VH-VL binders against q9ybr6. Designs and how they scored, part 44

Target 1, 148 residues: q9ybr6
Amino acid sequence: MSGSVLDEEAEKLMDYDYLLEKLYKKVPPKSGTSEYRIPEPQIIRIGSQTVIRNFREIAQALKRDPKLVARYLQKELATAASYEEESGQLILNVKVSRKVVNQFLQLFMKTYVRCPTCGSIDTKLLRQERAYMLKCEACGAEQPVKPI
Key: E = the ipSAE of ESMFold2; O = the ipSAE of OpenDDE; V2 = 0.75 times the mean of E and O plus 0.25 times the DockQ between their complexes.

## First folded at step 17 (VH-VL; framework fv_acasunlimab)

Design y01 (at its last read DockQ between E and O 0.61; V2 from the best seeds 0.82)
Fold by ESMFold2, last read:
Structure y01 (fold): chain C 148 residues (1-148), chain A 120 residues (1-120), chain B 108 residues (1-108)
Amino acid sequence: as target 1 above (148 residues)
Amino acid sequence: EVQLLEPGGGLVQPGGSLRLSCEASGFTFSRYAMSWVRQAPGKGLEWVSGITGSGGYEFYADSVKDRFTISRDSSKNTLFLQMSSLRAEDTAVYYCAKDTDIAFIYFDYWGQGTLVTVSS
Amino acid sequence: SYVLTQPPSVSVAPGQTARITCEGSNIGSKDVHWYQQKPGQAPVLVVYDNSDRPSGLPERFSGSNSGNTATLTISRVEAGDEADYYCQVWDESSDHYVFGGGTKLTVL
């Protein structure tokens, strides 16, 4: 159908997420400093849903399985979440702003990734009998964290 | 019609305990973060504690950490503040505040406040 | 922890413009919200996200934020604007809301 094909081409040309990703890649990180940044969520709101187009890249920056981060957001946003492995996108069945998503992603970093002892993000999250354990590969510290 | 009702506070002795409640109506309670904000007589506003809509995160001002506990009960549409080890500097009007979202953005509604007095 | 500083008072004649400042380190990178509190009453929101106005608030309430200073501007001040005004941010580093100390606006 002619109108449908044209609409798809226009949508591709208006892909604001691509422009944001390009800009993020050009921002230089601080040299030799500990500050670590999570990629800015590329949000598209479609109807009553929110799509995070760069969710795979976000999960990679958090050093965690995308399905785990999706389950966390499902819990904290009180909504269903679907991770699409082929595209690396997350679909949230709620209308949510970038600010709110960013706030919970920063909290995920603080809670499940960053070592509270030394501040390193070189950590693993392992299941231990009753709870998750956060193990720091940089300083060796280990501590329980709340389950997702 | 959003309403936040804080039933009366009270007079307590130093070292004592008191639980504040805030009954919410006119919105889906679990969809919004909630906070307690206090104002000592003649002083400005001080944020005390906040809780996300899911209840997954609770945060506290340094002045009350380890003495106050925020909680929420979605079955009763009620926010709570359990205060313990109370001190004279905790004397204030305590406001319940509704956030605009499930996380911490800004407050769109406030209760009328309840007075807590801590003195011998 | 993060601190917001406001002047304790501002006086303005009716019909003129009041400007209430809120100083904070790099506050321009944050979203600033403003509340009005009249004596014996709970605060009410008058500006959010630096410059946005809640529904039903007069257009003469406005805000700006850049550098280390956020400003609440009230044009054509009326006697009914006499109140305390507080700025507020959510500070991501501490996971705290922070209020400024408040500014008493006196309409002469």
Scores: ipSAE 0.862, ipTM 0.933, lowest interface PAE 0.6, mean pLDDT 89
Fold by OpenDDE, last read:
Structure y01 (fold): chain C 148 residues (1-148), chain A 120 residues (1-120), chain B 108 residues (1-108)
Amino acid sequence: as target 1 above (148 residues)
Amino acid sequence: EVQLLEPGGGLVQPGGSLRLSCEASGFTFSRYAMSWVRQAPGKGLEWVSGITGSGGYEFYADSVKDRFTISRDSSKNTLFLQMSSLRAEDTAVYYCAKDTDIAFIYFDYWGQGTLVTVSS
Amino acid sequence: SYVLTQPPSVSVAPGQTARITCEGSNIGSKDVHWYQQKPGQAPVLVVYDNSDRPSGLPERFSGSNSGNTATLTISRVEAGDEADYYCQVWDESSDHYVFGGGTKLTVL
């Protein structure tokens, strides 16, 4: 009578492997994490100021309000920033390299845009009293993030 | 002249804690990222931790994550490394390194280093 | 994790040219920096952004970076150039600094 239980467990394991294979086949190929790349900042230096010409486009790519992104850069660069709504440019009251600006924009993407759970960029940033909540529209994950 | 002074090294038992400090002078401290780099005896350089000029971002090597904490005090021009749950493998000379910018670009100045020995 | 590979040692005669390589996947798209460390001393920057030299360093020190290999070149090597040399990059994927394993340059 002991032979039948081993056969049932083997059938269940085969069924599980088959189900796993079917699940993996139904898992849409990891959409090649097309490394969502934000546009490179176009920088012009004028005296002691740095102007990001394509800042509106960058903010759009980040799916965030340009004013929010500007505040972030102001904080991280420890400088005054002014967003021009008409031109879509950001004026920084500091001389800064494209490399530095780009690094902080990438960090912004990682911190305030990309879902840490599923990697989706379809997220919303919800302002709370003392913090922000990053909510993913793809997987439903919520992550607290530092206030800007 | 840029100066980085690293007091605070010493002998600690496994599982113990130690706080390193790096006193900076000769530049505007808050405008530059800072890092800790360590070197075990007879070994190469290993990046340990880094903090941006504003202090907004802290990064850690996997080997020290959740055990070490980097911080800075702009009023004192001082960089800190709080080390906890120390292991024998943490034995090294620890260097304070100044970045060339407010973000992580490259190190233009190094301290002389301080020896941390973890031994029973 | 991003990895940088250096030869453990390079030997050259005085007056000759030393070449120290640093290999990494698509390292040519990164900015590579080089540090010199003499025995019992702290590291010193010798090349940054692939090929730029800090003020005060001899023109004998140069750098290049393409493909999968960065190279530190020291021309007219002197006894005082004997040291360990480390390459470094910032890895944007992991947000870490990465060092090579170091190369001991011996002046024979």
Scores: ipSAE 0.922, ipTM 0.963, lowest interface PAE 0.5, mean pLDDT 93
ESMFold2, look of step 17: ipSAE 0.852; ipTM 0.928
ESMFold2 (binder alone), look of step 17: mean pLDDT 94; pTM 0.957
OpenDDE, look of step 17: ipSAE 0.905; ipTM 0.953
ESMFold2, look of step 18: ipSAE 0.853; ipTM 0.930
ESMFold2 (binder alone), look of step 18: mean pLDDT 93; pTM 0.956
OpenDDE, look of step 18: ipSAE 0.890; ipTM 0.948
ESMFold2, fold request of step 19: ipSAE 0.849, 0.849, 0.855; ipTM 0.926, 0.927, 0.931
ESMFold2 (binder alone), fold request of step 19: mean pLDDT 94, 94, 94; pTM 0.957, 0.958, 0.957
OpenDDE, fold request of step 19: ipSAE 0.920, 0.921, 0.922; ipTM 0.964, 0.963, 0.964
ESMFold2, last read: ipSAE 0.858, 0.841; ipTM 0.932, 0.920
ESMFold2 (binder alone), last read: mean pLDDT 94, 94, 94; pTM 0.957, 0.958, 0.958
OpenDDE, last read: ipSAE 0.919, 0.919; ipTM 0.964, 0.963

Design y02 (at its last look DockQ between E and O 0.40; V2 from the best seeds 0.75)
Fold by OpenDDE, look of step 17:
Structure y02 (fold): chain C 148 residues (1-148), chain A 120 residues (1-120), chain B 108 residues (1-108)
Amino acid sequence: as target 1 above (148 residues)
Amino acid sequence: EVQLLEPGGGLVQPGGSLRLSCEASGFTFSRYAMSWVRQAPGKGLEWVSGITGSGGYEFYADSVKDRFTISRDSSKNTLFLQMSSLRAEDTAVYYCAKDEDIAFIYFDYWGQGTLVTVSS
Amino acid sequence: SYVLTQPPSVSVAPGQTARITCEGNNIGSKDVHWYQQKPGQAPVLVVYDNSDRPSGLPERFSGSNSGNTATLTISRVEAGDEADYYCQVWDESSDHYVFGGGTKLTVL
């Protein structure tokens, strides 16, 4: 089956990104905090776009709606983002590195998932009219967070 | 060509306030994180504050936290550092630095710096 | 807080190889960047992402990073290489850029 030139290019890009991922060392967990880790983003760059292949899994690890995480990335990366519900992938309308994506995902975890009081990841994000409230199920703490 | 110009330095008394500016050109300003790095006379480099390209995140060194405020105006391609409650130990050359990306990776370009002197 | 430790000074003869170390806990898992600063000038990036060189930098400049030590290597040292050199990382734990204390390279 003669894969289309596009398929061959996509395979080459996937291979390249796979190799790049192997070259990145695992970031050690923050000392003194929960060893909870989110999956590393699997990224494919196609032209001027960046695809996060395992975005659904990342959102699950973050215990947040993929659409919410997508909106967050859209805002922080100052680009359009499209979540594909069928594939579980996120398409970003910008060329961005795995390192940058990962940094923002970590920041998302710190801001919108992790309790600043006890460090628990058992939290809920409650949307209010003009603000978000992070509520910890472990210690009961409530913290306002910037809206996404 | 990337250019970073830092006007606004000068002499200020302890407890005073000063606002630094960094005018950026030669690149898409909003696409890159920006930082302030300072260097006291005869001392090493010290990171002061950083802001992401979109301005969504601001970070500060412990030494300046709650005293300094970093901000940016994309319409003017300008980075700001509002300094308050200045101390003698804040005396330094302040550099604005361009990050390689929209997040915090490394600095690929530096301004020439502006001297801030805090003295009675 | 994450700390980077550099020797305060390194001296080399012209034509020799200078090695400037940057020590940090598990620094090998981080991306280390290096800056050169000459007297009265702003810092200039000389190595990024452990071992990559910006365009325009000579091949004499190289970097490595493993374990607890990152190293900037300058081969065939020239008088013009005399400067202060700083290593740097981003610390995700504290969300800080961290610089080493700097190393003064003297060309004898």
Scores: ipSAE 0.890, ipTM 0.946, lowest interface PAE 0.5, mean pLDDT 93
Fold by ESMFold2, look of step 17:
Structure y02 (fold): chain C 148 residues (1-148), chain A 120 residues (1-120), chain B 108 residues (1-108)
Amino acid sequence: as target 1 above (148 residues)
Amino acid sequence: EVQLLEPGGGLVQPGGSLRLSCEASGFTFSRYAMSWVRQAPGKGLEWVSGITGSGGYEFYADSVKDRFTISRDSSKNTLFLQMSSLRAEDTAVYYCAKDEDIAFIYFDYWGQGTLVTVSS
Amino acid sequence: SYVLTQPPSVSVAPGQTARITCEGNNIGSKDVHWYQQKPGQAPVLVVYDNSDRPSGLPERFSGSNSGNTATLTISRVEAGDEADYYCQVWDESSDHYVFGGGTKLTVL
C-alpha cells in the first residue's frame, strides 16, 4: 500500500507536469499579444465635426460592435456621435485630433478588451445579468467592467 | 482670458486631510482634461493626478494612489483634489494645470499654485 | 516607471545658443513638451509636440526629438531666458504624465 501510494502520486505528478508542458507550448508568448495595435484613425475634419473614415475597421480590430465603441467615444468626448452603417464611418460633433481619438481608443482597449490577468486581447464583453463582464478566451479569467 | 485660481492650501498635521480647489474661467471647462502637479521645496515638478474632460478616467501617480482623489464639478467650473493620510513628503506647492484637449496631451495653462505644508 | 533625465544645469553667454537635453528610453516615439519656470512663478509652456511653438513665443525657442534624446534649443539667448526648464511626456503604458528633473539655465 505504501509503495503503491507513492507510485500513484508520482504518476499523477508526472501527468501534471505533462499537462503544464503541453499547455505552455500551445500558448504563445504574451508580449506579442500585448503589442497588438489598432488601425490609425483616418480623420477628416468638416467644419465643427470630425469624421473617422475607417471606424468599422477600428471596431473590428477592437473585436466590438461599432455602436458600442461609438457610444464610448460619445461619452468620453462629451459629444454626439453617429455611426453610418453603410459607409462604416463615425461622425463626431466636435473638433478632435487623431491623437485624442487614439488615446481614448487605447484606453478602450485597456478597459474593455485586454485581459487584465494575462494581457490577451482574445476576449468577449458580455452583458451578464445586471452587469457587463469581460471574459478572456485565452486564460479563462472573468471580471466585471464599468458600463459604457 | 484663461484663469486658474487655487484658493486653499495651508498647514496640516501628518495623517490629516485637506481638499484643494481650482476655479477655472475663460474656457469651456468640460472640454479639457485637468491635472494637479506639485513641487516640493527645492525640487522639480511631479505630476500628481489627472482627470479627463468627461470625468471618465482618473489617474494617479503611484506616490499618492489610494490617498488622493481627483474630481471635477462642471456646474461650478471647479477641479478638486481630496488629500487624505497626508505625509511630510506631500509638502509642496500644488498647481492646477489645464490640458490642451479633453484627454492627456500637454498643459497649456497653469495656476499660480498653493502651498500645502504637512508638519507636526 | 518611465524616467526622463535632464542635466542639472547649462550655462551660456548672451547671444549664444543653449541646448537642453532630455534623455528617455525610446523618447523619439513620444511627444515631448517643454516648460519654463522662473523663480517664484508657475511653469509656462515653451515647446509642445517635440518642436511646435505656442503662439506668442519667439522663434528662438525650438525643439527636436529622435532616438533616446529630445532637445530644447534656445537661440540668441537673453538674460530673460534664465529659468528652470522641464521636459514632459504622457506615458501611455503607465497612464502617467512624467517630468524630467529640470535644468537650470544660467545666462552669463
Scores: ipSAE 0.840, ipTM 0.925, lowest interface PAE 0.6, mean pLDDT 88
ESMFold2 (binder alone), look of step 17: mean pLDDT 92; pTM 0.947

Design y03 (at its last look DockQ between E and O 0.43; V2 from the best seeds 0.76)
Fold by ESMFold2, look of step 17:
Structure y03 (fold): chain C 148 residues (1-148), chain A 120 residues (1-120), chain B 108 residues (1-108)
Amino acid sequence: as target 1 above (148 residues)
Amino acid sequence: EVQLLEPGGGLVQPGGSLRLSCEASGFTFSRYAMSWVRQAPGKGLEWVSGITGSGGYEFYADSVKDRFTISRDSSKNTLFLQMSSLRAEDTAVYYCAKDEDIAFIYFDYWGQGTLVTVSS
Amino acid sequence: SYVLTQPPSVSVAPGQTARITCEGSNIGSKDVHWYQQKPGQAPVLVVYDNSDRPSGLPERFSGSNSGNTATLTISRVEAGDEADYYCQVWDQSSDHYVFGGGTKLTVL
């Protein structure tokens, strides 16, 4: 067991966990389920833009900071994304369908939320040296994830 | 007019390597996911690999995983398939297919295909 | 691991209706797409999103999807409809596209 780095990261993880429990709810997937139910994106199209009206609720279901999920969508949709904190809406500078948004949100769940070892969504993202580590609270597995 | 041109292909021995290319035109290449689909002689269609428009995700059929690598170069509007450790079972016509969006929905355009033959 | 099963062949008289099935577990919850492939040619999309028709395709091509069965329906079949037909889905659990095995439509 490497002690010094893990001890400092464990302390940071505990602070992060406290904030998550206070602000967000967890919904573990059932055993054998391949797809966790994320709220349907409520899409409004305005000119060349797409607005996700319930984006805060989607990020809450993913148990992640809305700004992090927005940055992910900005990267994968190759477009600018702007999260409106007061309204909880996300504005994307591209026309995209609900199906495309859903597909990337499911990939976000698989990549940054669900433990690949045991399938639990009871996980935390821990920042290490400008990288992210996905740590499973159910089975203890830990793995690096690609940066957003 | 959307066009997908697969000029590569050929005859290789088992264990060999070959790189396929697909030159795209008539659409904004980086806005669409792309796939390779193959068809062995007398057989049905088999999806081989796909890549999102941004290049953020690459997926592979189990039959080719760890032997084939999909990639794209938006500066050349070109999709690639690097094939290695080729087997007789990889003999097929390989099609380049354009998705209708930046993720995986359905194929709206296909190339004409190119034959890869793996035999001694 | 998701599997789509099609009958290997269907025969129909000219002017009649052909129905080509695509069986899959809970396929009614998925979006099914259909491709036509004539000998020596690349596939061509004929139905998408279960029941939608690409521009330029005749209205006699239609589709449905419920339960465990998706169906491609070709009404008033013509000799030019003789081809292989494939159903397809994107399987989110495996992150794979899946094709059915194909159905050869013969117009007698």
Scores: ipSAE 0.830, ipTM 0.919, lowest interface PAE 0.7, mean pLDDT 88
Fold by OpenDDE, look of step 17:
Structure y03 (fold): chain C 148 residues (1-148), chain A 120 residues (1-120), chain B 108 residues (1-108)
Amino acid sequence: as target 1 above (148 residues)
Amino acid sequence: EVQLLEPGGGLVQPGGSLRLSCEASGFTFSRYAMSWVRQAPGKGLEWVSGITGSGGYEFYADSVKDRFTISRDSSKNTLFLQMSSLRAEDTAVYYCAKDEDIAFIYFDYWGQGTLVTVSS
Amino acid sequence: SYVLTQPPSVSVAPGQTARITCEGSNIGSKDVHWYQQKPGQAPVLVVYDNSDRPSGLPERFSGSNSGNTATLTISRVEAGDEADYYCQVWDQSSDHYVFGGGTKLTVL
């Protein structure tokens, strides 16, 4: 089955990005924070779009619904985002670097996952009418957070 | 051509307030994070505050936290710094700086700066 | 807070190589950027992402970063290179931009 030229280009881009990701050193754990790390985003660029290949895995690591994380990125990147449930990929209608995506994912973790009181990642995000409530299952702390 | 113009500097008394502006042109303003960096006379560079392209995140140096507020108006391509409870140590040239991307990476362009003097 | 340490001054003769260091804990895992500032002027980016150079900057400017030390190297130093140089990083732990204290490069 002669993959479409697009498939070959996508494969080449995937290979290149995979190799690039291997070259990036693991970010050392932040001082004073739990050693909990989310996976680095695997990004491929197709035209004016950016695809996060391992977005499902990232969302799982964040312990949040991929659609919620997608909405967050859509807002922060000021672009349209489409989550593909079958592939587990996120398509962004903007050219964006791995560094930028990673920064926002880290901010997401800090804002919507990590307990500001005890540092636990065992938290739940509850949607309220005008806000979200972050509830910590470890220490019981509750904190309002900006709506996504 | 990227241009950053910083009007609004001047003399203010301790405890006073001042609002700085940075007018941006030559690029899609909302696509880039913006920051304020200051430099006291004869001193080094100090990052003051930053805001993401969408305005979703604001960050502040500990030295200005709860006193300064960064904001942006995309319709006017303008960055703001509202300063309150000003202190003598806030005296500096304030630069607006354009980030390379929508998040915080590095500054590729700087304004010429505006002098803020806090003195009785 | 994350701290970047630079020597306060470096002196070199014309035509020689200047090396300005920036020390920070595990700085080699970060992206380091460098700015040049001449008297009475705004800073200008001279090196970004450890070793990349903006368009228009001469090849004499280069950067490296490993371990606990980033280095700005200026080869074949000219009188026009006399300036203050600042290293910078984004600290993800504190969500701060951090500058070094700056290094005054004097061309003898």
Scores: ipSAE 0.902, ipTM 0.953, lowest interface PAE 0.5, mean pLDDT 93
ESMFold2 (binder alone), look of step 17: mean pLDDT 93; pTM 0.948

Design y04 (at its last look DockQ between E and O 0.44; V2 from the best seeds 0.76)
Fold by ESMFold2, look of step 17:
Structure y04 (fold): chain C 148 residues (1-148), chain A 120 residues (1-120), chain B 108 residues (1-108)
Amino acid sequence: as target 1 above (148 residues)
Amino acid sequence: EVQLLEPGGGLVQPGGSLRLSCEASGFTFSRYAMSWVRQAPGKGLEWVSGITGSGGYTFYADSVKDRFTISRDSSKNTLFLQMSSLRAEDTAVYYCAKDEDIAFIYFDYWGQGTLVTVSS
Amino acid sequence: SYVLTQPPSVSVAPGQTARITCEGSNIGSKDVHWYQQKPGQAPVLVVYDNSDRPSGLPERFSGSNSGNTATLTISRVEAGDEADYYCQVWDESSDHYVFGGGTKLTVL
């Protein structure tokens, strides 16, 4: 049950990115940069939970759907994660430091956003067959990426 | 008590292979990143490889990349280092190190180390 | 990759203060950790996050980090402090842990 629900969410998120790129594409006037700053997580710790109050802003800086980034953190922190769309906050069922969150967000940028060929962040994440694909809109490079 | 036990090690010829193990106890293994750190005789510490608590990321020093593979088995509370294409410069004491968190922060516990000797 | 440079050795008399430096480009923006290694033993953590002391370690171990230099300070040095000391960071740009070359502290 848990795998089925998460698989459905992942497929929907990948299909959403594909359709958005295909139907409502944005033509950026500039290439991505080598250094791209993610907003500092504003976190509070409540008991055994961690709340990231500015999670929507972080996901927007990563250029990805907040639910996708939440699913990634759920996987890498080995904990349940709940994104509250109204507030833009993420609740993690683990006590975790800002340093740990920042490390995984930087790894998300490297793995799922930044083109390994040219360094541009102008990319889309696509689902094809049983694989996930990172497509660079700046240089055209494609590479498989591990699923979330 | 946190314990890291590194049986294994030994003498191997250049080009050979060896698998190191590190058995962990006294903590929830899957909640912590783990690393291998080596020290050649009379030399300083060199980080070799690390793995996140989830196993989602593995990283390697350039000197061992594509020759060594780090892995973990949470059902056995065991960290592994599969070494292949061994060279004389891989001769060192290999330490298992526990990170303080599920990602890479600092090492709060170390094993006693095991000697790997690569010689003809 | 990122480089940390330590002096090869430092000598101090008992009861005096030892200072062991760790130099790296913009190291002040990183979290620096320090390990003590006595002959034939595994390293042990003595300072983390630049200046924090692990529980059970004497208060005479302390650290600082600013600019391009991090420093481990050992006050009222005892003969038992004679060891090798290593600084360490996690370098986000390379996704590597990096150690300094080590400093042998000799207590005269």
Scores: ipSAE 0.842, ipTM 0.926, lowest interface PAE 0.7, mean pLDDT 89
Fold by OpenDDE, look of step 17:
Structure y04 (fold): chain C 148 residues (1-148), chain A 120 residues (1-120), chain B 108 residues (1-108)
Amino acid sequence: as target 1 above (148 residues)
Amino acid sequence: EVQLLEPGGGLVQPGGSLRLSCEASGFTFSRYAMSWVRQAPGKGLEWVSGITGSGGYTFYADSVKDRFTISRDSSKNTLFLQMSSLRAEDTAVYYCAKDEDIAFIYFDYWGQGTLVTVSS
Amino acid sequence: SYVLTQPPSVSVAPGQTARITCEGSNIGSKDVHWYQQKPGQAPVLVVYDNSDRPSGLPERFSGSNSGNTATLTISRVEAGDEADYYCQVWDESSDHYVFGGGTKLTVL
């Protein structure tokens, strides 16, 4: 019986946060260097944790493995992150705002997705022994990037 | 109480180097982005450099790019600004500023600033 | 580079309302923050996220942001409000903090 109450409260909180996110006018995409836009993170806060509900979709938009993006966020936020494959959600063991999450996602795009030479998002991230290589499929440029 | 102490300012010749420090207390240092903001005498505020809480990202104003290096030591709760190839136009009060979060949002706390004078 | 433009000075009589503008391209889509700086002192946050006020700041300070203009409003201006005021944003395009040029508020 206690589990059901907690589940109901969690659902209510989730609904409330979801409604709040809907009520907050989607801030028009901040003027980025690229016209390519990733989805805004949908965040709910549960206790000391932050859940990104649409994390799978975000990772897809970034054309990267969700686990890789999760590791990135884990590092940048200095917290533990857990990707749920079934739900497509990311759970962060820290209270963090949508703005902060979004900023790091944008930085991820700039660092690990966007070609610095031609600006294309048609790139591949290749893991090498000591580094990552960003390879552009559009212009052929290769750029070393910091390991995640 | 949040405190930001900024030792290290002083007089330096053009072309010289100087390292600023900012000692932080009263908050979890690694959880917040930090920045340096400067103000030339009688002028407005100019953002100089910023570093995320984890230190994973550093950013610089165009005016100081490739000359200044921002870093942090979490074990010492200290923010640094290594300045090189200093110019007269770098003369300013340099403020250490605490960001509201681990990324770059706004500055909720400022140090009292330290004066850097670049003069022959 | 992203630019924020403020009037260099605003004058207001005590008890009146001061409005300090900060103009920027599509600034309404950004979060604008405001700082007060008195002579010889470090800046102090007075408004953040367009309209939020830090604890301890009087309700006389308010902010708004729409279109190409953000506005800091100080109602019932007091002599102690005389200071320089700076607007600020984070520009994601350039990954820079950007300050306005500052506005000197004079209380007549």
Scores: ipSAE 0.894, ipTM 0.946, lowest interface PAE 0.5, mean pLDDT 93
ESMFold2 (binder alone), look of step 17: mean pLDDT 93; pTM 0.948

